VHH binders against q9c0y8. Designs and how they scored, part 1

Scores and structures below are computed, not measured.

Target 1, 316 residues: q9c0y8
Amino acid sequence: MSASHPGILHEYTERLVAFELVGKSNVTLTSNVTRSLLLFVGGLGDGLLTVPYVQELVNPLDEIGWSIVQVQTQSSYIGWGTGSLKRDDEDLHKAVDYFLHIGGADFSTRKIVLMGHSTGSQNVLYYLTQSILPNYLIAGIAQAPVSDREAAYQFNGKEKTKELVDWVKAEYLDKGLGNDVLPRSKVENFFGEVPTSANRCIDLTDVRGNDDFFSSDLSADDFAKTFGNLKEISGSTAHSQLILLMSERDEFVSPSTDKAQLLNRFRESIRPTTSNSSLSGIIPGATHNVGPKSSPEALKWLINQLITALRSFIDQ
Below, numbering starts at 1 at the first letter of every chain, in headers, positions and changes, except where a header shows other numbers; Kabat numbers aren't used for antibody chains.
F, E and O stand for the ipSAE by ESMFold2-Fast, ESMFold2 and OpenDDE, each averaged over both directions (binder to target, target to binder). V2 = 0.75 x the mean of E and O + 0.25 x the DockQ between their complexes.
[cut] stands for letters that were removed.

## First folded at step 1 (VHH)

Design a01 (framework vhh_vobarilizumab_d1)
Fold by ESMFold2-Fast, scan of step 1:
Order: sequence, then C-alpha cells, then structure tokens
Structure a01 (fold): chain B 316 residues (1-316), chain A 122 residues (1-122)
Amino acid sequence: as target 1 above (316 residues)
Amino acid sequence: EVQLVESGGGLVQPGGSLRLSCAASGFTFSSYAMAWYRQAPGKGRELVAGITSGGSTSYADSVKGRFTISRDNAKNTLYLQMNSLRPEDTAVYYCAAKLYGSWFTPDEYDYWGQGTLVTVSS
C-alpha cells in the first residue's frame, strides 16, 4: 500500500542507507536519550519496508527503549544475485559501527541485536560465527531460517538442481569465472530475472555451499562448524546469544521436514552452550514472513518473544 | 488496497480445458513478476508457472506443453490456459505477485490471491 512513515534515514556508508522508524515516544538514535537498537536485515529480494511485521515491532520496541532500524545493503532488492555473505557481512559491520557512534550514544549502555529474516538468517549466523563481533552486539535473531538448496530441490527437482550445480562448476568455477553472470535462460527457473553470478548460484544451491547452513540433510559435524562457532562479545563475560524462530507453516520448507526436530538439531550444535537461547522456537501458524495468511496468533507470538528477549538484554 | 482476485475455476473432465484469470489492483501490475501456484488436497503448495515483468515464462515440468501463462498489462490481468487436464491437476490455484527475487527462492511473494478451485474428475 502507498503510505508515509515517520523516521530517520541514516547514511551509514557511501551509497547505503538504514531507515529507523519512529515510535510514539518520538525518541530516536540521534536524540539526547541513549537507545538500544535492533538492526534488521531482510532476505532475498527485500529492502526497506518489504517485510510487513517490521512495522508492527516499532511501538512494542519503543515502549522498552529500543529502536528498530532496517538496513539496506548492496544485496538489497536485486543486488543479492551478484553478492555474497562476505560482502553482506562487510556492509553490516559498517552499519553497526555507524550506530555505535551517532547522536547521544553512550557506548556503555547501548546494546545492538542483529535480526535476520529468511536469507537474512544466514547473514546473522555468518556475522556471529565467521566475523569479529564488535562491542555491544549481544545477540542474533534468525527468523525463518530455511535451506535455499532444499527449496530449489522442492521447486525445480533435486536432480535438475544438481545438474545446474555441476554445469556451473565445470563451465564457470573451474575456469575462474565465478564472478560472471550466468545466462538467464540457464537459471531463470531458479532465480527469475535477477542477474546471478556463478559464485552466488553455487553458494545457494550446492551441498555445503557458503549459504548452506540450514539444510536437513547436513550432519551434526556440519552444524558444529557453524552453530558451534559463536563468537565472544568483546569486553564482556557474556557470549553472543542466538535465537532461532522457525515458521510452523513455512511454505518454502518441504512438508516432509520435521521443523521441531531440525530446530533441535541446530540448537544442540550451538557452542558455547550459553549462546543457546531458550527463546528459540516454532512460531505457531506462521507463514515464511509471518504474513496475512498466518494464524492470527503468529504475529503476537513473535512480538512477545522479541520483547522478552530484548528486555533480558537491557538488564545485562 | 492491493488485491489479486482469481476466477475461472470449476469442475472439468479429464482431457478438458480451463482458463484461469487473476485481476490485480492497488499496485503497478506491469512492474511485477507474476506466478500461478497450486495446492492439492493433503499436499503442500507448488509452483505451476511464472511470468516476468518483461514477459519471459517458466513452467513446472508436470505442466510443460499443457499450460500457458500470459499477462495483459493494459487490463492488469494474469491468465493461465490449462489444456489436457488430468486428475492430478486437481488443486486450489493461487495468483501471486513479486517485485524482486525469484519465484523459486525461499522468500514469500509480496501479494497473494484467495485461490480458485479446479477439480478434474469424471
């Protein structure tokens, strides 16, 4: 729908912005009052205002002294097709650094939580496990962590997906052409009209590709390499926490997948064990984006879990 | 408000044909990729056919050669011509719209219709 939203558009680095929605208090991250921050990163195709529940978080977060900020990265909208988790991670670090240094910020009291939706969940897990954690980034939240590879199997067929992977490796990766955009006729069934590089295709669709964190066919040893490597928060005795929120009716997860069992496998792999949040769970009746086709209780459940988590972090 | 309204479903005998329509309003239809999804009784939702804003089409292997997706940007309408229908085509058919990304990615579509029932039975 067409609408106007009060807020602040932050330029956190050259060409890239982050949008802070303003709640009923009218307090912002640039005000004379220190606020904590939930930094939100969307999934494939997402940008500012594209995930509907983000707007619903503004006032509940405002009531407890938190702002929600949506980050635009180079991968936003259609940019993901020529991107990588590493490039996204670099953008996210710039955003975090920016928000630690603006306005009336008090570095001793401002907390940052990074939240991802869909492939934003891969961004969060990558940030927490394969990157240096900055001061005050106290938790990551992954909403609708799903396997892109298994989604490709579901929509295109497993053998057809494997044929694509083999072809891309032979014709592009083995020849040092990983950054070349694949012919649309070859990948349109997988990625539509989005220009997609050979590297990005493999990251999303290959077994143990760089994005392949959440597939149900991965071993306990595979999960230990990601979930088992959560970083310590610099300058704190606490370790970064990970909260995993899967959608019960996620249309992009095979009906044959036991989501509760898969979530438990993720959680049992988390190290240190103190990073394994008891707030992880299945969002009852939720579609992938907790959208209009969800059970009426789904959004309320999500809001309540997030508020519970964020309140616990203020008390640290 | 954004709306996608499907029509044209019904009961048809095996080998028959149906034409589904999806009337779109509340957004710039010509800028969106459009798709038809279906959900059979007791099964999950699956992609049937997609069409980009530029007119490129894609089909599930089970419907290639039998179904044709098309769009009329002047009328803000998406179509699915279904020929040589089979009992396994019985499903609720949904119209979906997406501005960015692929109809085959794990992210949700921007907009969905309420669905129209197609029953293929003697």
Scores: ipSAE 0.000, ipTM 0.252, lowest interface PAE 14.1, mean pLDDT 86

Design a02 (framework vhh_vobarilizumab_d1)
Fold by ESMFold2-Fast, scan of step 1:
Structure a02 (fold): chain B 316 residues (1-316), chain A 119 residues (1-119)
Amino acid sequence: as target 1 above (316 residues)
Amino acid sequence: EVQLVESGGGLVQPGGSLRLSCAASGSIFSINAMAWYRQAPGKGRELVAGITSGGSTSYADSVKGRFTISRDNAKNTLYLQMNSLRPEDTAVYYCARVSRLFGYTSDYWGQGTLVTVSS
């Protein structure tokens, strides 16, 4: 539906924007009042205003003194097909740096929580594991962390997915053509109209590809390399909290997968153990994007869980 | 504007068969991958079967060998032939256009058709 949304469009770096939705208080990140923020990154194909529940978070967050900002990266909309988690991480660091320098003069009270949806969950986990974190980034939240590889198995078939991986390796990666865009006729069943590089195809669909964080067939040693490698906050021995929120009715997760067991395996791999948030859980009745076909309680549960998390992150 | 309309659901006894149809309007059918999803009471939507514009098919492990997806591009119609039905196949079945298979589904869903497998 066509609609107008009140807010501030921030140009955080050349060519890239972030949209701050304004709540009933009319307080913004450009105000003289120092305000904490939830920085939201979507999944594959997402951009500004594409994840429906984000708009529903504006006023609940506003009531507790938090702003929500949706970030556009080079990977937004169709850009992800020629991107990487590393390129996304570079964009997210630029956004974080921008929001640390606008508005109120005293940033000692400003906290940043990075939240991802779908493959945005890989962005969050990657961000938390690459290097020492800014002293204001206190938590990461992963909503609907799912295996892109296992989703490809579910929709396209495991054998056909493995045949694609083998073909891309033989015809592109082995020949040094990893940055070349694959013929659409070969990959449109996997990636639709999106121009997709050989490297990006492998990152998403290969066993232990660079994006392969959440597959149910990965070992404890595989999870230790990601969940077990959260970095320190700058100037502190403290680490960011990681909150994992799986959707109970996620259509991208095989119904043969025990989601509670898989979530437990992720959580038991988190190091340091102090980063393993007790607020992680399964969103009751939620579809992948907590959309209109979810149970009526799903959105309320998500809002309440996020408010509980954000309240817990304020130092008193 | 695009619309999907499912039909063919009903009550069938275990071991029986049903054929579902999905009539599509507009340009969403001929150039796009299509899929059947199902939602049992109290459960999330499960991908059942997918088919590309060129006719390549994929199936959930729970239905492989029992269900067959097919399409008629000239009639803009998607089909799901369901054989050897089990009580656990009881669900509302939805026709969907699939855009961006990983992490994004189309907003173009049908209203659903109820399949009940019970004696």
Scores: ipSAE 0.012, ipTM 0.370, lowest interface PAE 8.8, mean pLDDT 86

Design a03 (framework vhh_vobarilizumab_d1)
Fold by ESMFold2-Fast, scan of step 1:
Structure a03 (fold): chain B 316 residues (1-316), chain A 120 residues (1-120)
Amino acid sequence: as target 1 above (316 residues)
Amino acid sequence: EVQLVESGGGLVQPGGSLRLSCAASGFTFSDYAMAWYRQAPGKGRELVAGIYSGGSTSYADSVKGRFTISRDNAKNTLYLQMNSLRPEDTAVYYCAKETYWGLSTKFDYWGQGTLVTVSS
């Protein structure tokens, strides 16, 4: 629906913006250097205000001294099809650096948590485990971490997905054409109208592709390469915590997948063990985006879980 | 605004057939992928079948060879032809519209659903 949202639009780098939603207190990140930040990144196809629950977080977070900021990256809306987790990571680090210093703040006064939805969960895990850039996040929160590869298996069939992977490797990657956009006629049943590069297609759909963090058929060794490598906070001996929040009724996860068992496998792989948050769990009755078709309790559960987590990062 | 209205559900004997319809309005129907999802009592929602703007179709393994998804762009209507129905096909069936179609993108608009009961 059409609506107006009070806030501050920040230009955190050339041509990219982040929108700080302002709560009932009217306190902003620029007016209070001790105000903490939940930086939010969406999934494939998402941009500002496209994840419905974000608006619902504004006032609950405001009440505990936190602002929520939605970050636009080069991958926002349809840009993801020619992007990568590495490019997203570069954008997210620029946003973190900007917000860490705005209003005269610094790392000693301002706490930042990165929250991702859907493939934003891959962004969170990449930032905390694969990124070569300094880490200033106290924690990462992954909401609706889903295997894009297994979603493709569910919708298009495993054999057709593997045929696509083999074709893209033979006709593009083996020829050094990884950055070329694939013909829409060959991939519209996977990516619709979104211009999608050969590299991006493989990242999302191949076994152990660069985005393939959450598939249920991955081994303990595969999970150890991601979850087993959570970064130290720069200038500290402490490590960032990771919180994983799966949706109970996630339509992109096969009904044959035991979500509790899969979540436990992710959590068992987390190293150091101090990064394994007890606040990880399954959001009861939640659809993928905790949207209107979720059970009525789902959104309230998510809000309460987030408030509990964020409060724990202020109290020492 | 986008509206999706499902119809055609009902009680049917095992081995029977039903055709579900979804009347769409508020958007250029021919430009968007459409899908059918279902939710059985006590189970999560599952994708049944999809049809893309270019005409490609996709089916869950449990329904391949029995169900056929189709569209009539002139009537702004999505169909699901269900043959050889089984008790395990009992569910509420939902019509869904693409907004940001892709592997981890979501169907943003859902209808109210239509109940299919397969029972003697």
Scores: ipSAE 0.008, ipTM 0.327, lowest interface PAE 8.9, mean pLDDT 89

Design a04 (framework vhh_vobarilizumab_d1)
Fold by ESMFold2-Fast, scan of step 1:
Structure a04 (fold): chain B 316 residues (1-316), chain A 122 residues (1-122)
Amino acid sequence: as target 1 above (316 residues)
Amino acid sequence: EVQLVESGGGLVQPGGSLRLSCAASGRTFSSYAMAWYRQAPGKGRELVAGISSGGSTSYADSVKGRFTISRDNAKNTLYLQMNSLRPEDTAVYYCAAGPTFLGYSDKEYDYWGQGTLVTVSS
C-alpha cells in the first residue's frame, strides 16, 4: 500500500543513503541527545521499506532509546546481482562510520547493532569476521539466515544448479570473466530479470561459495571458519555477539530441514567470550520476512526478542 | 496470490494407483516451484516430490521409481501419479507452492492446500 513515513534520509556516502524512521518521541540520531541505533540491511531484492516488520520495530525501539536505520547499499533492489559480500561490507563500514560521527554530545554512549534480513544475515556474519570491531559496534543479529544454494536446489533442482555452476566456472571464471554479466536466458530461472555476474552466481550457488554460510550439508570445520571466527571488540577481551533468529515457516528452507538442529549446529560453532546462545531461536509461525502470512504471535515474539537483546547489550 | 485445491485421494488396495491433482488460481503458476507433501496420523509433514519452475524433479527415497510429479502450466495444475501404492503411503497429501528464484521480491507467501486423504488398505 501507498504510505508516508516521517524520518531522516541520511547521505552516509556520496552515492548511498540510509533512512531513519522517527518514533513517537521524535528523537533522532541528529538530536542533541545521544541514542543508539540498530542498522538494518535487507536481503536480495530489498531496499528501503521493503521488509514489512521494520516499520513495526520503530516505536518499541524508540521506547528504549534506540533508532532503527535501514541502509541502502550498492546491492539494494537489483544491484546485488553484480555485487559481493566484500562490496557490501565496504558500504556497511561507511554507514557505521557516518552514524558514529553524527548527532548527540556524548558519542561514547552510542552503541551500534547490525541486523540483517535474509542475505543481510550473510552481510552481518561477514562484517563480524573481517576485522577487530570498534567498541561502539557490539553485536550482529541475523534474521532468516537461509542457504541460497539450497534454495536454488528447491527452485531449480540440485542437478540443474550444479550444471549452472559447472558451466559458469568453465565459460567465465576459468577465462577471467568473473565480472561479466551472464546471459539472461541461462539464469532467469535462478535470478529472474536481475543482471547477475559470473562471480555473484558462483558466490550464491556453489558449495562453499563466498555466500555459502548456512547450508545444512556444511561441516563443523566449515562453520568454524565463519561462526567460529567472530572478531574481538577493540579495547575488550569480549568477542562480538551474533544472534540467529530463524523463521519457523521459512519458504526458502526445505520443510525436510530440521531447523532446530541446524540452528543448534550454528550456535555450537560460535566461540565468543560472551555467551549469546539463549537469545537465538526460531520465530514461531514466522514466514521468511515475518509478514502478514505469519502466525499472529510471530511479530510480537520478534519484537520482544529484539528488545531483550538490545537491553542485554547496554552494560558491555 | 495463489490458492491451491487438491483432489484425487481415496481408498485403494496395496499395489494400486492414484493420480492426485492440485488446481492453482492465479496468473503466475508457471513461475512457482511446486511440491507434494504428506502427513500420516501423528507425524509431521514430509516432502514427497518437488518440481521446479524449470521442470527439474526430486523425490523422497521412499517413493522414488513409484511416484511421478508433473505440471501443466496451461491448466495451472500440478499432478502426482502414484503407482505400486503401499500401506505406509497412507496419509493426507498436500500441495505446496514456493518462491520462484533467489531474487524474487515477494518473500511473503505460505501457499498450502487443504489436503487430500489417501488410504492404502485391503
Scores: ipSAE 0.019, ipTM 0.355, lowest interface PAE 4.9, mean pLDDT 84

Design a05 (framework vhh_vobarilizumab_d1)
Fold by ESMFold2-Fast, scan of step 1:
Structure a05 (fold): chain B 316 residues (1-316), chain A 120 residues (1-120)
Amino acid sequence: as target 1 above (316 residues)
Amino acid sequence: EVQLVESGGGLVQPGGSLRLSCAASGFTVSSNYMAWYRQAPGKGRELVAGIYSGGSTSYADSVKGRFTISRDNAKNTLYLQMNSLRPEDTAVYYCARELKYSGFYPMDVWGQGTLVTVSS
């Protein structure tokens, strides 16, 4: 189905864009210096307009003084197969910097929330744990945080996934060929048509790979390294909040996984404890992307939860 | 329109056989990765068998040696030949195009499903 969407396409750095959807008020990030920003990053394979609920957020957010921007990174669409969380983080920092300094003006009073979907959840957690946060990045939201490794176990089998990991290590990593693209015939069952480097394959599918934040078999010490390592906001002793929103009917999470227990383990690992948001939860009836096969109430629940969170960040 | 329509499900005795068909419209089966998934009541969806554009195939350990995935390019149809059926094979079977685990493939790549019941 074809459709047109009113908005502004921002070039936030050379060759990369961010699309600001414009709501009924016609207020934009360039027309109002205090307009708050929800910066949205998708998952593997996502780009502009590929996550259906983002369009549904535009007007509810507009009504409370927020704009939603979808960021395109080097990893968008098929680019993720030769990427890394570190490269994605560099792109996200450029986008944040752009929205604080549009056209050379000072928008540094702007409130920013970073939201990720699927592997965008890894991007959010990585961003919050690697560097001191800019003054105006007040929260991260992770929607459908899922273990890519355990998803591979579910769809391809645990033994076949481990055989792939061992083969990639022996034939590529041990030989210093981590940046080489793997033969399609070896990885098409995991990553389809996407050119995938040896490093990226290991990041996603190996135990404690660089993307392995959400697996149910990880220890408390593993979670302490990620959830336990949220950085301070620049110029303050405060830390941003982390909000975790799991999908109840997530098709990429094994039915053997107790989602409520896993979410509690993530939350108990968040340090400082003041960053552990009570707004974290399970979206009732939601599929992975809160799509049309979700229960009818799932999208409304997500919208209401986000509005509640964003309102709590603005002093009224 | 992109559409997948499954057929061939039904009731069969343990040890029996069924052949499922999946008719595709709006795209070419031979140019895409195609898969059969199943979902039993109260359980998650599981991959049963896959066939790649180049013709190579893969199977879940639980069905390997019993099930065979194939395609007819002239009819633009995918098949699943199910032999030596067991009660635990009882499920709704879904045909899918290029389904992978982390949002890489677009929505609406699933058929409506066809019920297979293995019971005496």
Scores: ipSAE 0.005, ipTM 0.209, lowest interface PAE 10.8, mean pLDDT 87

Design a06 (framework vhh_vobarilizumab_d1)
Fold by ESMFold2-Fast, scan of step 1:
Structure a06 (fold): chain B 316 residues (1-316), chain A 121 residues (1-121)
Amino acid sequence: as target 1 above (316 residues)
Amino acid sequence: EVQLVESGGGLVQPGGSLRLSCAASGFTFSDYEMAWYRQAPGKGRELVAGITSGGRTSYADSVKGRFTISRDNAKNTLYLQMNSLRPEDTAVYYCAASRTYFGSYWPSDYWGQGTLVTVSS
């Protein structure tokens, strides 16, 4: 795991960085050749290089004129416990704005795709639904979209999770203490050593909490409010495409969940219908992070699917 | 006790202007996203304009260039300046406060009672 990675560290706002990994061409986002950008955001606990497949994307993307950049937000590593999707969205908008205004002779021709892993999938869907999108943000990609609430049910028990939710509401939210950090003894089985606010706990573990996009028990009306609400690209009537890539052997999804049927329910809810990408699918043999315990074909499938998508956005 | 009280609605001719106000109390106004929604007869509620706690604004396509949303955190007041009004702008206008971004799919935390705007020739 000890290694050196060539790249450019970008300061996109005060105290926050984004790391651009440089491929074999040695062409960067600051060169005179305009590059299109895949901006990557990880899940809970993630930071730079913690998602193993990101490094594997560098050279395949480089070959087709795309750069990959990993963004750090205030929620990176342990910061998520006192954060929110709204705060993450503010950070991501600053990152996108930064990359629209650097490099090249004509950065205005740059295409941007926002890709998320795990809770990064919530970040992507939230971004695409909240406001009119910046120019050239043409797609969102959600890899391993999973329900944090149903994961809590799986690992801690449904009734214990509901008891926690009820207690946090009564002792914190109803008293206006949503930003207070919960006692570790109450939440360590859910969030370990991570300082976690009352609001963040509810966002992740309550039915229709702010992060609760992917739960299998949500209604068609619930999905219509998220997947059915993709916003326009600024200065255009066009909408970004949404690509959903579930992992076949995702350890955070109950074995009783029909992943193909759940993916179909997400896709059926996407509006406008032109944003429902045919490139959505299930990554064969993949673990949650498409890591070393995945089947040998999983990583290559993911790389090929992403290259196919990114080429289609340039070639049309 | 949370309250959102709208004012400034009324009857105006096409091409006219109105300024709506929403006075907020009972919560920390500066921490909330604020928005204006409207509901025309026989239609559902739609987002007209929103403003984040940090001051970033967003508008529905039908009102861009004509309406301006603003907030005064010292006075706990939200405003909507409506210019070049059209008959299709006729609706009840609602003030809303949310812990999430304006236009969020999740319900707003707090709603006003609404103020009627009628644009007729």
Scores: ipSAE 0.000, ipTM 0.159, lowest interface PAE 14.0, mean pLDDT 86

Design a07 (framework vhh_7d4b_2)
Fold by ESMFold2-Fast, scan of step 1:
Structure a07 (fold): chain B 316 residues (1-316), chain A 124 residues (1-124)
Amino acid sequence: as target 1 above (316 residues)
Amino acid sequence: QVQLVESGGGVVQPGRSLRLSCAASGFTFSSYGMGWYRQAPGKQRELVASISGSGGSTNYADSVKGRFTISRDNSKNTMYLQMNSLKPEDTAVYYCAADTRYSFGWSPTEYDYWGQGTQVTVSS
């Protein structure tokens, strides 16, 4: 349904915005009161207000002095098909930089948590592993980290997915045409109407493609290159916490996948070990987006888990 | 590995302009907030101007507001301070600093990396 949402639309860089939903306190990140920030990045096809549970987080976070902000990147809505994790990371760094520089006199003590949904989970893990983290980026949260490659296997078949990968490599990548958009007729069963580049197709669907962080067939050495490579917080020997929250009934994960075992493999690969949050777990009864088809307990569990995490980061 | 190198300082008469440059290397320049500080003889080091990593947000000390402009070129890993209508009171060593917290620092100790400084002298 159509609705109006009170908030502040932040222009964090030219042409890109981030939307801060205002809670019952009416306190915002632009006020003279220092507030901490959960910066939320969605998955493929997401933009502002598209992930249902974000609106449900506003008031619980507000009660503990946290604002939630949804970030629009160049990859939002249909832009992801010609994007990359590297381009998304550049946008997220600009958003983090913006939010560390706005507000009243005390804003410089602001704590930031980066939270991703779906492929936003790849964005979070990428952000935490590429370079030294800004001071006060104290945690990354990955909700519904799933393998896009194994989802393609599930929905289109493993053989057809491998045929697509081989064709894209031969006809595009081997010819230096990685940035060219693939013919819709070749990829509509994988990516619908979204214009998708050869590079982006390979990133998502190839074994060890640039987005291939969460596949169950990856080795311990593969996980060590991502989960094992968390960077330090700037000016400190401290590292951000990584919290992994899988959905129990995730429709993008094969029913044959043991989610508890896979989550344990991710967590065992985390280095330094102090970044392995005990708050990681499986959201009971949750669908991929913790939506209306989830069990009644799923959303409440997610909210309580996030509030527990954010409260643990408050130095009183 | 991180290096900040200032240039563009010199001796200039009151009312003239100078442009300072800070060349940065050894880190992802566009990800860090940057600032210009100055220290006059017998005075504490003070923030003159700061700029966010994207360049979308800037801040200035009241003493320089309307006269100085901070900018950056992330393609060249360089930050600038355009100083117009210079006054004798602007005489100081000017320091380039990187704020690894991505936030505008209120004190010199909030910046992790500093340049060597460049002397600006406004006198006749």
Scores: ipSAE 0.000, ipTM 0.083, lowest interface PAE 25.1, mean pLDDT 86

